# VHH binders against Probable E3 ubiquitin-protein ligase HECTD4 (HECTD4), part 2

Target 1, 370 residues: Probable E3 ubiquitin-protein ligase HECTD4 (HECTD4), of Homo sapiens (Human) (q9y4d8r3627to3996)
Amino acid sequence: SGGDPTYAFNIRFTGEEVHGTSGSFRHFLWQVCKELQSSSLSLLLLCPSSAVNKNKGKYILTPSPITYGEEQLLHFLGQLLGIAIRADVPLPLDLLPSFWKTLVGEPLDPEQDLQEADILTYNYVKKFESINDETELEALCAEIASQHLATESPDSPNKPCCRFTYLTMTGEEVELCSRGRHILVAWENKDIYAAAIRSLRLRELQNVECVTAVRAGLGSIIPLQLLTMLSPLEMELRTCGLPYINLEFLKAHTMYQVGLMETDQHIEFFWGALEMFTQEELCKFIKFACNQERIPFTCPCKDGGPDTAHVPPYPMKIAPPDGTAGSPDSRYIRVETCMFMIKLPQYSSLEIMLEKLRCAIHYREDPLSG
Short names: E, the ipSAE of ESMFold2; O, the ipSAE of OpenDDE; V2, 0.75 times the mean of E and O plus 0.25 times the DockQ between their complexes.

## First folded at step 1 (VHH)

Design c08 (framework vhh_5c3l_4)
Fold by ESMFold2-Fast, scan of step 1:
Structure c08 (fold): chain B 370 residues (1-370), chain A 121 residues (1-121)
Amino acid sequence: as target 1 above (370 residues)
Amino acid sequence: QVQLQESGGGLVQPGGSLRLSCAASGFTFSSYEMSWVRQAPGKGLEVVSDISSGGYSTTYADSVKGRFTISRDNAKNTLYLQMNSLKPEDTAVYYCAKSRGIVGATRFDYRGPGTQVTVSS
């Protein structure tokens, strides 16, 4: 009750400080964001879909009543988002689209957002919605009772039944309506039951109380009226950069050192190898090449016309290796991370290129080794 | 102006095969990921298959995996979908779709007018 959390602080800017691109400042913001996404703070939780390999590694705000300490951390998260916008420094936050929608004031999609966040609850709700007759409902309730420990009927203590209760995302049983613990799911109310579960989960995902604290923090750094002009995706892009590695975008914004051409054989092998990479491998590649997990991106500028797109401030560069002695196939890929520059040997085949790229991204032992 | 034109649809018996083509113009075809998207009567859009800009990587929806093959000819600006072991559930309008190439609110920025595929009996 009161008292300042360790991570909460008031941020003051001058124009000079805001436009700083110091690696030390970027690293500080990276560490803070990783700590906010850590299990030690319980401020952000991995989404339930992550447990079944859907949206793996994506987070949601914890759907619980907030304490003063939690409110201060959420306010601080808002300040970090404001800093990212003003300083053009991307934050390594992996939040679901539902967070960004709620932050900018858009309603959640009851089909798509529920599937993305909690596929198990979505499937549960769909089972009740798809029932065509009362005997199918009785069979479904018996099946669910055997799998999910549903309570027995008060009038038939040996017969399993479902009630108007459900688990919160934090695992607490709550009533879906007044006296829900005493209301049995029956043919007359099964659709109301399904709708109530959807409403509970969507309300938890929206988490208006927590998002209000984030908006308050954001509003201390930038004018909140700017949010009325941004889509959820645009808000994410301006704060965190691209949520995935877009290889077409990376290729289009890559610069070649004098003497190298995009059509050179080893350059074609390079792009061919990256096309074979998973998103995880591409993320590791970007981390290897520039010490960042996302490509900085700005949306098309309104002042430049509807088809104008901003060029990233740190375009990827491809350069030749530092020497030509020996077989190219025996050489290793080297990088200058501060320059987003790859020193690429003239490997003789796609297979060798792929092997060397995978070696570089998987076997770099020490971040300090370059 | 971007133009996409599908062809090769038609009526086929269950277990039969069809090859769809998409002729592309108005953009640098070899620089963009391409997809086949379908819409069955009364249902939403389903992404059937994706192919990377150089053709080195492909993905498929679980419903078509092992039966359909996506390919492209960058010299001819043409996208293909080879459909084998067709089922009544594959009945849909099939659209050729171009990736936006940059992040936006929509994954695709252009689609063709579509070609009807009907799998009967």
Scores: ipSAE 0.000, ipTM 0.312, lowest interface PAE 14.8, mean pLDDT 76

Design c09 (framework vhh_5c3l_4)
Fold by ESMFold2-Fast, scan of step 1:
Structure c09 (fold): chain B 370 residues (1-370), chain A 120 residues (1-120)
Amino acid sequence: as target 1 above (370 residues)
Amino acid sequence: QVQLQESGGGLVQPGGSLRLSCAASGFTFDDYAMSWVRQAPGKGLEVVSDISGSGGSTTYADSVKGRFTISRDNAKNTLYLQMNSLKPEDTAVYYCAKDIRWLQGYFDYRGPGTQVTVSS
């Protein structure tokens, strides 16, 4: 009963949802994606490089034997990707390029993809590949055996050197080949050892079994033949949008309601305040204004079709407040998330504008719940 | 610390009925959809039914539709499965499962299970 497309549309949260690009629907997809990336699930794993601040916050599919429950979740992830493409709604998924390559059927780069996903294992492999003499190898093996002794069982003191074993990304020790626990790393086989570790990690990153389940879910929503026309980057951009907020692009595509001009003083304060924002604050601002952390990307058609690449789901609109009662500086910013519309008071200074914008983004975690 | 404890399993004749219960603790029960999952001897896991956090939405596997009814009592943090017109094919270990928040029918935790045996 898993992987049925109706499951995506039967899931409910507070209120009724309209399928498509409405604020409720976009917010639901955002919540689901955040839950899939949460540490409460075994579906996605922070890449090992994240622990040492490389590709921080980037995920991979967990490289473990697939269970029935996990297969259903992976199928559902595929359906979400298909829905994102069909509805042009960007998902806030932070997956490594290796996932997108495998999804579209491209092979992994054994240098680049390993380095991006697991820089510590990449460096470990390169140490063995770059060794120039047997004495250096003996010294490296002795150092590693000493480190292994500090972390492993009392039996490790009896090991004279490194063996054909390595840790999976989930921390389990596995044999790199048949009887690997009984094979000593030596000058004659050090390159085979390095290659075996690289092969293990690349197999884990490809995670063909899990990606097959994702592709099955995706194929229930869109024709899989479409993937043959997309690069891995194009697939990521079409499903997840841009990985950063481009303020100049947002400003260039902003509409002003009748009676407002881009050159109005409070509008200039608005853009000045956003220029002071960090990328984290800009993402919170977009979440506040339209219930998503990403700006959609749709490829332009060479036949003069829709050219909506990097355009928000609908252009951001700035409008006056619904009333004029009281001092402008005493009012708060209101938004209509479904229309990507900001009802902006005529604040008297840049400092007040910045204060009000920061208050809005920090005190409104869920715009649909406000 | 999520804890789920099933009860109400046992031996029943074909055509008979059983009511399974599941006591939940360690999470805000009404915020989560819940599922009943079973595993027959020598077979994989099957989600037989699920229910939304409010109880307003339910689904059933085709194999049990019209015979089983899922329900919940949010005041008591308890999930139920009413099983009617039981068949030998319903023999399985039945697991209470907490679904992933916002993902009805997709579970991230299950209890130890309760055995249901349908025999003549």
Scores: ipSAE 0.005, ipTM 0.312, lowest interface PAE 12.4, mean pLDDT 78

Design c10 (framework vhh_5c3l_4)
Fold by ESMFold2-Fast, scan of step 1:
Structure c10 (fold): chain B 370 residues (1-370), chain A 118 residues (1-118)
Amino acid sequence: as target 1 above (370 residues)
Amino acid sequence: QVQLQESGGGLVQPGGSLRLSCAASGFTFSKYAMSWVRQAPGKGLEVVSDITGSGGSTTYADSVKGRFTISRDNAKNTLYLQMNSLKPEDTAVYYCARAYGDYKFDYRGPGTQVTVSS
């Protein structure tokens, strides 16, 4: 039946599996991951913090009851993660650390993980925890009622909003405990109320049932006991690469071609300029240099083989520019994205280096290939 | 290799009780949801009960609610099903299964026979 998403993806995937037969294999995986993160499938949800520019562009698994179709897509996501590990090809997935923690069986941090995923709910919970006076609690409950932050029963218009209910991440009102819609938040139970909201959001964020489906798919490709040996960050690194650009890490693993030294003046200008970049600019720089938004784990041009699996990350190379005609300051930075190689002119100042690097990352020209 | 081995089945009279056990090996037991599923002669598989890896959440089929209790001991890698007030309709082969969704299993044991008759 053509209504099964797994059937469609399996057909498109056949022939370009863990063997890594061509460069189109990596492009196919990239396109599949972008489709999985698209709003059309509703499999992944932008985290609530993203709406207020915290962890912008980071996803969580949608916290809803699993349908057959959704379960098959989650199983397929797990297979993609396993293929990424076996073929040594990173996937462009932007999942919160809470996903990786749950996948490897680590508990969530009730402060940090809630704050990262849903800063508004975190702040709401902290307001109730920080109240030290009954009159302040009454004022807070009145303010919340006026702002409709807690939902009201449709059967009782003008009903007070401060009850043992809260919205799920999908916007559904649920009871935090048995008969919660009939229990008022009061001085005696405000801490229990705060804890119940925290517990609700953390259960949604863990999404154990969906992650179990992902694990089943992963287990069809690799032995799941390997997850007991990996930290959440290591699991993310093995599948997607590092989620941020660590400049010291990049610098430590950079290779200089014959005749170039790390201490050369223009190379010092290069690192000095990158040190002035924001994380957004560094992400754009890595995309310019290797056509990926993360530091590559393997060679971008190889056919998905495990050729460099024992030497992660894949090293950036700095090379001299082709030819010697003209002033160095008049030239533009060129790259060979498939090799993670930068052909860097001997720019005469930090200011020129910074200008040329920003030129490279801010214009929509395709990376220059050799 | 993943292994699941059930025990505790047998013949019991209506109204009686049985406790099933499942010994798990070859994987990190606490990281997986587990299920008890059963199959009566000539019928398909019925999911009887599910439990999350932590044991924090359980579900039961309507046919067994209030009579059966699922539990697990992660230190012993063992899953349990306490069956009370047994009925002839509960007669089936009971399988321990590793779950990856509400009705999907990647591994199951060889099963243990439960017969409820006079």
Scores: ipSAE 0.000, ipTM 0.091, lowest interface PAE 24.3, mean pLDDT 76

Design c11 (framework vhh_5c3l_4)
Fold by ESMFold2-Fast, scan of step 1:
Structure c11 (fold): chain B 370 residues (1-370), chain A 123 residues (1-123)
Amino acid sequence: as target 1 above (370 residues)
Amino acid sequence: QVQLQESGGGLVQPGGSLRLSCAASGFTFSSYSMSWVRQAPGKGLEVVSDISGSGDSTTYADSVKGRFTISRDNAKNTLYLQMNSLKPEDTAVYYCARDQFRYGSGSYPMDVRGPGTQVTVSS
């Protein structure tokens, strides 16, 4: 039996010792999930697309050979997902849809899932698939080598098309086929080369061996037959909450500075205006309010830590403006993004509230504190 | 430096009345919203009532609405809770608290609270 903290947590939770949605329990799960997403464990990897601002901050399971220790951590992740379902406590995990698809047994989309996870490899594969001339192939190879060197780290291959080899997501060079290091990419085999790279990335992204360990952990807490009844999105909803902005959920978890009531006229205008927003506008509003695209379950500053244990998920706060001078209708909404706090003027109408909220989400690039 | 001290608790029969007081020191009292929170034996904390810094806005838990009245005297740095028509279910330790935020209809964490005063409603 291990003295590892992760293993100790596993023992405690599997005994059904923890029930309900108290702040201390939710905060404990938050800290555990934060540790699992830390670079020190290497259990989760930021998706390659994150480096070029696509799916920024989204993780995948690290594709690597499973050791006994890694298998135990994956098993524990599965148990946490089961606990989330049983206790109705969402986990602050930001995993790509490909993880949820594999977990429920759904195949990956070779176009969308590859694009979402690794846009650079997707573009590389697409260029080879689209080429029609032998001379154009040589030009493409030269172009890709130059662009790859410019956009990738110095450790990335300068001419990946020279041989039937490619880098794994963890940076190891592998052969795409038997004796691949001795096979040159040529006109006769370029489509096989492209298909092999696509297959490598999709296998890494699917990560069946690691997901199997997660499923084993999940199955120790809930019946795995439930997975056959859920879509990937529904599975994510049951474990991590909504990936889109649910206004009712946001409203239920909003705190008001003492002296303000949910029934105050301008507060009613605030919620009424948000009810008129599209999902795109609501995502922009959350980005304005806390500098992230999803309703936060942890402190937006990432340094806030245990102080929010009694108020999970991390709540939006509504406060009055810092000063009382001037007409309320002439003021703009200010935010403290680190605290998920809105400093809301007492606007006199729904129309003015709506205009000011749209101004905040469309015309201000950086939400500033104060 | 910041201190809150409750007084006025005691034993009372059902249907009786009590008035709790809270003396505040070490901060600008009128700049802070104040609350009364209680903890019954074997139960969690319940926010009973809150009052804005100016005294213009008050809220009450459904369990005490119409029976309890919160008020403040900013000149004396004192918070009050007038409790009428007391029930056995009102038996709890009552705490004075300085707060900043609350959920619309739920409980919230307190910035600072006093040591509490025991209220027992028994026949």
Scores: ipSAE 0.014, ipTM 0.284, lowest interface PAE 7.3, mean pLDDT 77

Design c12 (framework vhh_5c3l_4; at its last look DockQ between E and O 0.01; V2 from the best seeds 0.00; counts 0 for: pae E 18.9 > 2, placed apart)
Fold by ESMFold2, look of step 2:
Structure c12 (fold): chain B 370 residues (1-370), chain A 120 residues (1-120)
Amino acid sequence: as target 1 above (370 residues)
Amino acid sequence: QVQLQESGGGLVQPGGSLRLSCAASGFTFSNYWMSWVRQAPGKGLEVVSDISGSGGSTTYADSVKGRFTISRDNAKNTLYLQMNSLKPEDTAVYYCTRGGTYLSRTFDYRGPGTQVTVSS
């Protein structure tokens, strides 16, 4: 056809595109991130622990050899991370902490990172590490063999056994050492077997080839030297934000138009109503108000410079409604999403404020910023 | 030390045009969101338009969208508002305002304003 399937994900990285962009740009980034997490690309894998309701919905980079096209997509992912840092626009990516560790070069913890990614393999390995005698080993191997349906053949008289093989995170059986399919786990080598499984999983999580591609893309947008100053959590926060709303932080980063004060009664009703919202409702409010599902919780103003500028979407702005038609209580809340501005009628009670806010977050008319 | 000075207001016929300017001094202009705010006689303040520090993001009140254009020249430390197809309803004092830091809950500076009057 006319081009590479990754062409639609190429975006221009200029100062204007990186800083002060419109709400349409933020929506575009959301769509791109959704497609990157699509199962049709096989670029990201749900972590195995999700099968037992641990870290459900979190992804890792698929630990397999990558094609040139997948390498280009990983490079593009790195570019998106760099844009997010420069523009303070959170990306809706839900990646496991081990990804962030490998991105900034922090060593994986062989206990915690394995547990978070693949708790079933962790527990399996711990069973072999914790046995004290050959009787316990034989019992464990019998338990493992019983998870495979045995034949009814009367001439299958063989004791339960485990061999030096294991399944990769993508379901492929591999040898843990040379000729591993022919090596039985026994008392004298059980610790070597456990260590080999740990090593396999840690190599899969480190995923050097894929992480190198992501870092290359990131380095095209920001100086990689800056990564030496970032923790894995800080990297995640600057690129993806948090999927919940800290109301005290939002309130501290809200501005009021001239003539409005934080202590005005309808402003107190506004915050009182938001305090009654669930996190789900608060996230819907943020989507209504600035067309984003996540907002930053860090700010350049931490440096305390005298001319530090605010970074979008902050500050949230509260303003009076346009015009004077009708009583305040009959008006609906309107927003300017690209300004993060709430045009708030002077509602007469908390109850009315709460109802109007709930109506706004559930019955939003598109476009609201036009 | 921070100073904002509006100019370019005046009397104009309906359908006419004006260009407002705001000279800024005493701060790093390119680091701040800037806004035009207006107040008609006997009415409250209305945010007319807002522009990011780089000039890459702009927003307009519904009442002026398609007729007004905000811009800035960071080399000259000047904010502009091009006002076309003016209506009698646009009659107001227009203020240039600097957005506060994210720790401020109000605009932190505004100029003295410039009068715009639209009448036959």
Scores: ipSAE 0.000, ipTM 0.227, lowest interface PAE 18.9, mean pLDDT 76
Fold by ESMFold2-Fast, scan of step 1:
Structure c12 (fold): chain B 370 residues (1-370), chain A 120 residues (1-120)
Amino acid sequence: as target 1 above (370 residues)
Amino acid sequence: QVQLQESGGGLVQPGGSLRLSCAASGFTFSNYWMSWVRQAPGKGLEVVSDISGSGGSTTYADSVKGRFTISRDNAKNTLYLQMNSLKPEDTAVYYCTRGGTYLSRTFDYRGPGTQVTVSS
């Protein structure tokens, strides 16, 4: 279920709505982006590499021919990117560098971008490119067909063989060339076969048709000339924020409430515990604390300011718990996500602080939590 | 619009059998490889089996080889998974997907899933 996301482009931005209602607005954008990245819409798909823990959780635009409905959703995605730039609010979109390259008009790297997006196809192609013996080629074709496309029919007396066909990312069998279904992979054409598969995947990743729809949506919100001035990484940073959490920056911009000081013992335990976190744990912490997974990046040339990133409009706040009843060590950390506020018990040790913080971030990762 | 709808899940004892069905609509079913993908509680998605558009090629995860059989009826736009010798480890929500093959583990559509529970 979920609402129609194409209507979100009608949101009005005012000083009050952006700054005063930032928490609700950020939560709305989070929900919309999560729905766009859900299997319910088929607009954004997890990249093949994600299935084997490479670029885990990274998405690509669907490579299938687009329908009218999908074109409208892609246009809306472009509008969201423009809104993110104008409002300086990061979107929780986890798109591969190949998307950002194509969006700004840069060509894909046929070696690196294929490896990042589809390590299985990359390895498949590399096997054919690296063999120098015709008998090894025949053995490889038999092995590949057996492992990936073998039929269990006892009526097939011939060993499996490779043909000039491959699968699109979404499972459609296509011919790599005219009459490819009738052409066997052989020593004289194995490099052409490998190149054709690489070309197929790179065309699917580049996905010019879908990116054009995204650009059209983006262009309705910001001047498209901006894209010629940004690198792919800069475009990602302007729309989705930093893909990592800078703990020193977070600490420097944290506010302490109700007489709390950065030098308080439990506050020192808090920062010490976060220093022990992996980047994955820090992202989970930020999501726990403010319902976002990234910190906004500010353009260095905007308003003549320095090259700095900043926390969402409401900087992180640390406050005491609402009550003082019971042992501090028995309490759990509570948050007000719309205000980016941590209600932190006065834990007695670094070890307890670390346990409670990990409990807080992993409680929401429990698949049965709802 | 593309729609996939699974049926046939349920509670069975270890060593039992179930047959899952998936009704597909909204696309040319015979042009696409189809897969059965499962998710056990607290685990990621696992591609169980896939089948070519013609039905002439099939693959199976090592965990289900010899026990599960994938098949399709292109005239009825229906995908099947025959599950024999079921184990407690087969307990999962089973999804019918368009795509999700061993050559590319990406799928673009899946059904709402059907629960299979193997327990004494």
Scores: ipSAE 0.462, ipTM 0.786, lowest interface PAE 2.1, mean pLDDT 80
Fold by OpenDDE, look of step 2:
Structure c12 (fold): chain B 370 residues (1-370), chain A 120 residues (1-120)
Amino acid sequence: as target 1 above (370 residues)
Amino acid sequence: QVQLQESGGGLVQPGGSLRLSCAASGFTFSNYWMSWVRQAPGKGLEVVSDISGSGGSTTYADSVKGRFTISRDNAKNTLYLQMNSLKPEDTAVYYCTRGGTYLSRTFDYRGPGTQVTVSS
């Protein structure tokens, strides 16, 4: 039908009664993204900085050799990105900027991208780059030895030394050069050591093999020439949408069915409740209401365009509940996810509204209800 | 935040057995090498064993080969160390660490440790 987006592939739902296809499709994409970011596939890992509360929740491609199966999955990821762009369905992916840079062919910043991805390694490298003499090097090595397992110098068994090895992002120790395990870091080669570590980490962040697979998938959906026209940020926004929910924007573009007004008491409770929500809760609410967690970047609604210009399922719609029997406070919030429609009972207080909304976003994840 | 917490330590007779556990949180457990290290009184840290993310690769110190077995349950985010045929020389604080272990920088996080005492 003219109101449904066209997709690059068809999903057949068998054995289940599905109400509407658009909502289910969005849910499917959501699920896939969730799985991709899970530990089960090992395609993505949290960036090392996340471990020290920097860039929390941001993922990078796992920097390891890939199997054929993994390559296919990465190809599929690329296809998903393409589909997201074409269908204006934002993907709930939290990928580090370095990924998007590499995807569009922009070179990594050896300082910024390293620091963002792995602040510990960044600091480690900086320490070696900043030492001024052998005494400082010895002190640094001693410090490292106190925190980590260090080796003794063959020339001085009581002197802690580093060797030309380092940890990959997955924690595997690798040689930084041929026979690196047997090469001690000394004043004469400390800069080479630091450079080697930096190179290792940047190579891991570039992840050419994995990105190539992703690009191949993406290229099967959209012309890759488009990538040359987009900045990394633009690419991220087009694929993943806005990283936050602008509640004011949402409210300004919400439509009310006949008989409902923004000034209605229960509608005021509704917006009041959402104003109390965290960004996480708001994302869950959007997920509940339309099976997306994010707002599309290309939504014409940004400029106050006509309703006909909205990217489905936008705008959000508020409607009265089905049926009028019983106390409104005993009713549940229902949604038509395919239309981004919320059937909202006339709850008698803000507290009840808040409770019912929180209940809805946490317990009612039925993708077939839309 | 990355968290590691060891358990299962205690007092045991020579020849006895213990099983250490390490509960991990705050990171994708299955993507990382994990290790057990120990520190005996008056001695430095010693690598005991490590295991790859998938569990497919393991290494052991010579001093514990044949006696200790490292394993992991990625579904439970837990690392294990089965210690058999314990010796007084095995007395140490045992630490769970994130990262592989070799000659240089070996790990980035470790737990608070669990005491293992082997004594008659």
Scores: ipSAE 0.035, ipTM 0.443, lowest interface PAE 3.3, mean pLDDT 86
ESMFold2 (binder alone), look of step 2: mean pLDDT 86; pTM 0.873

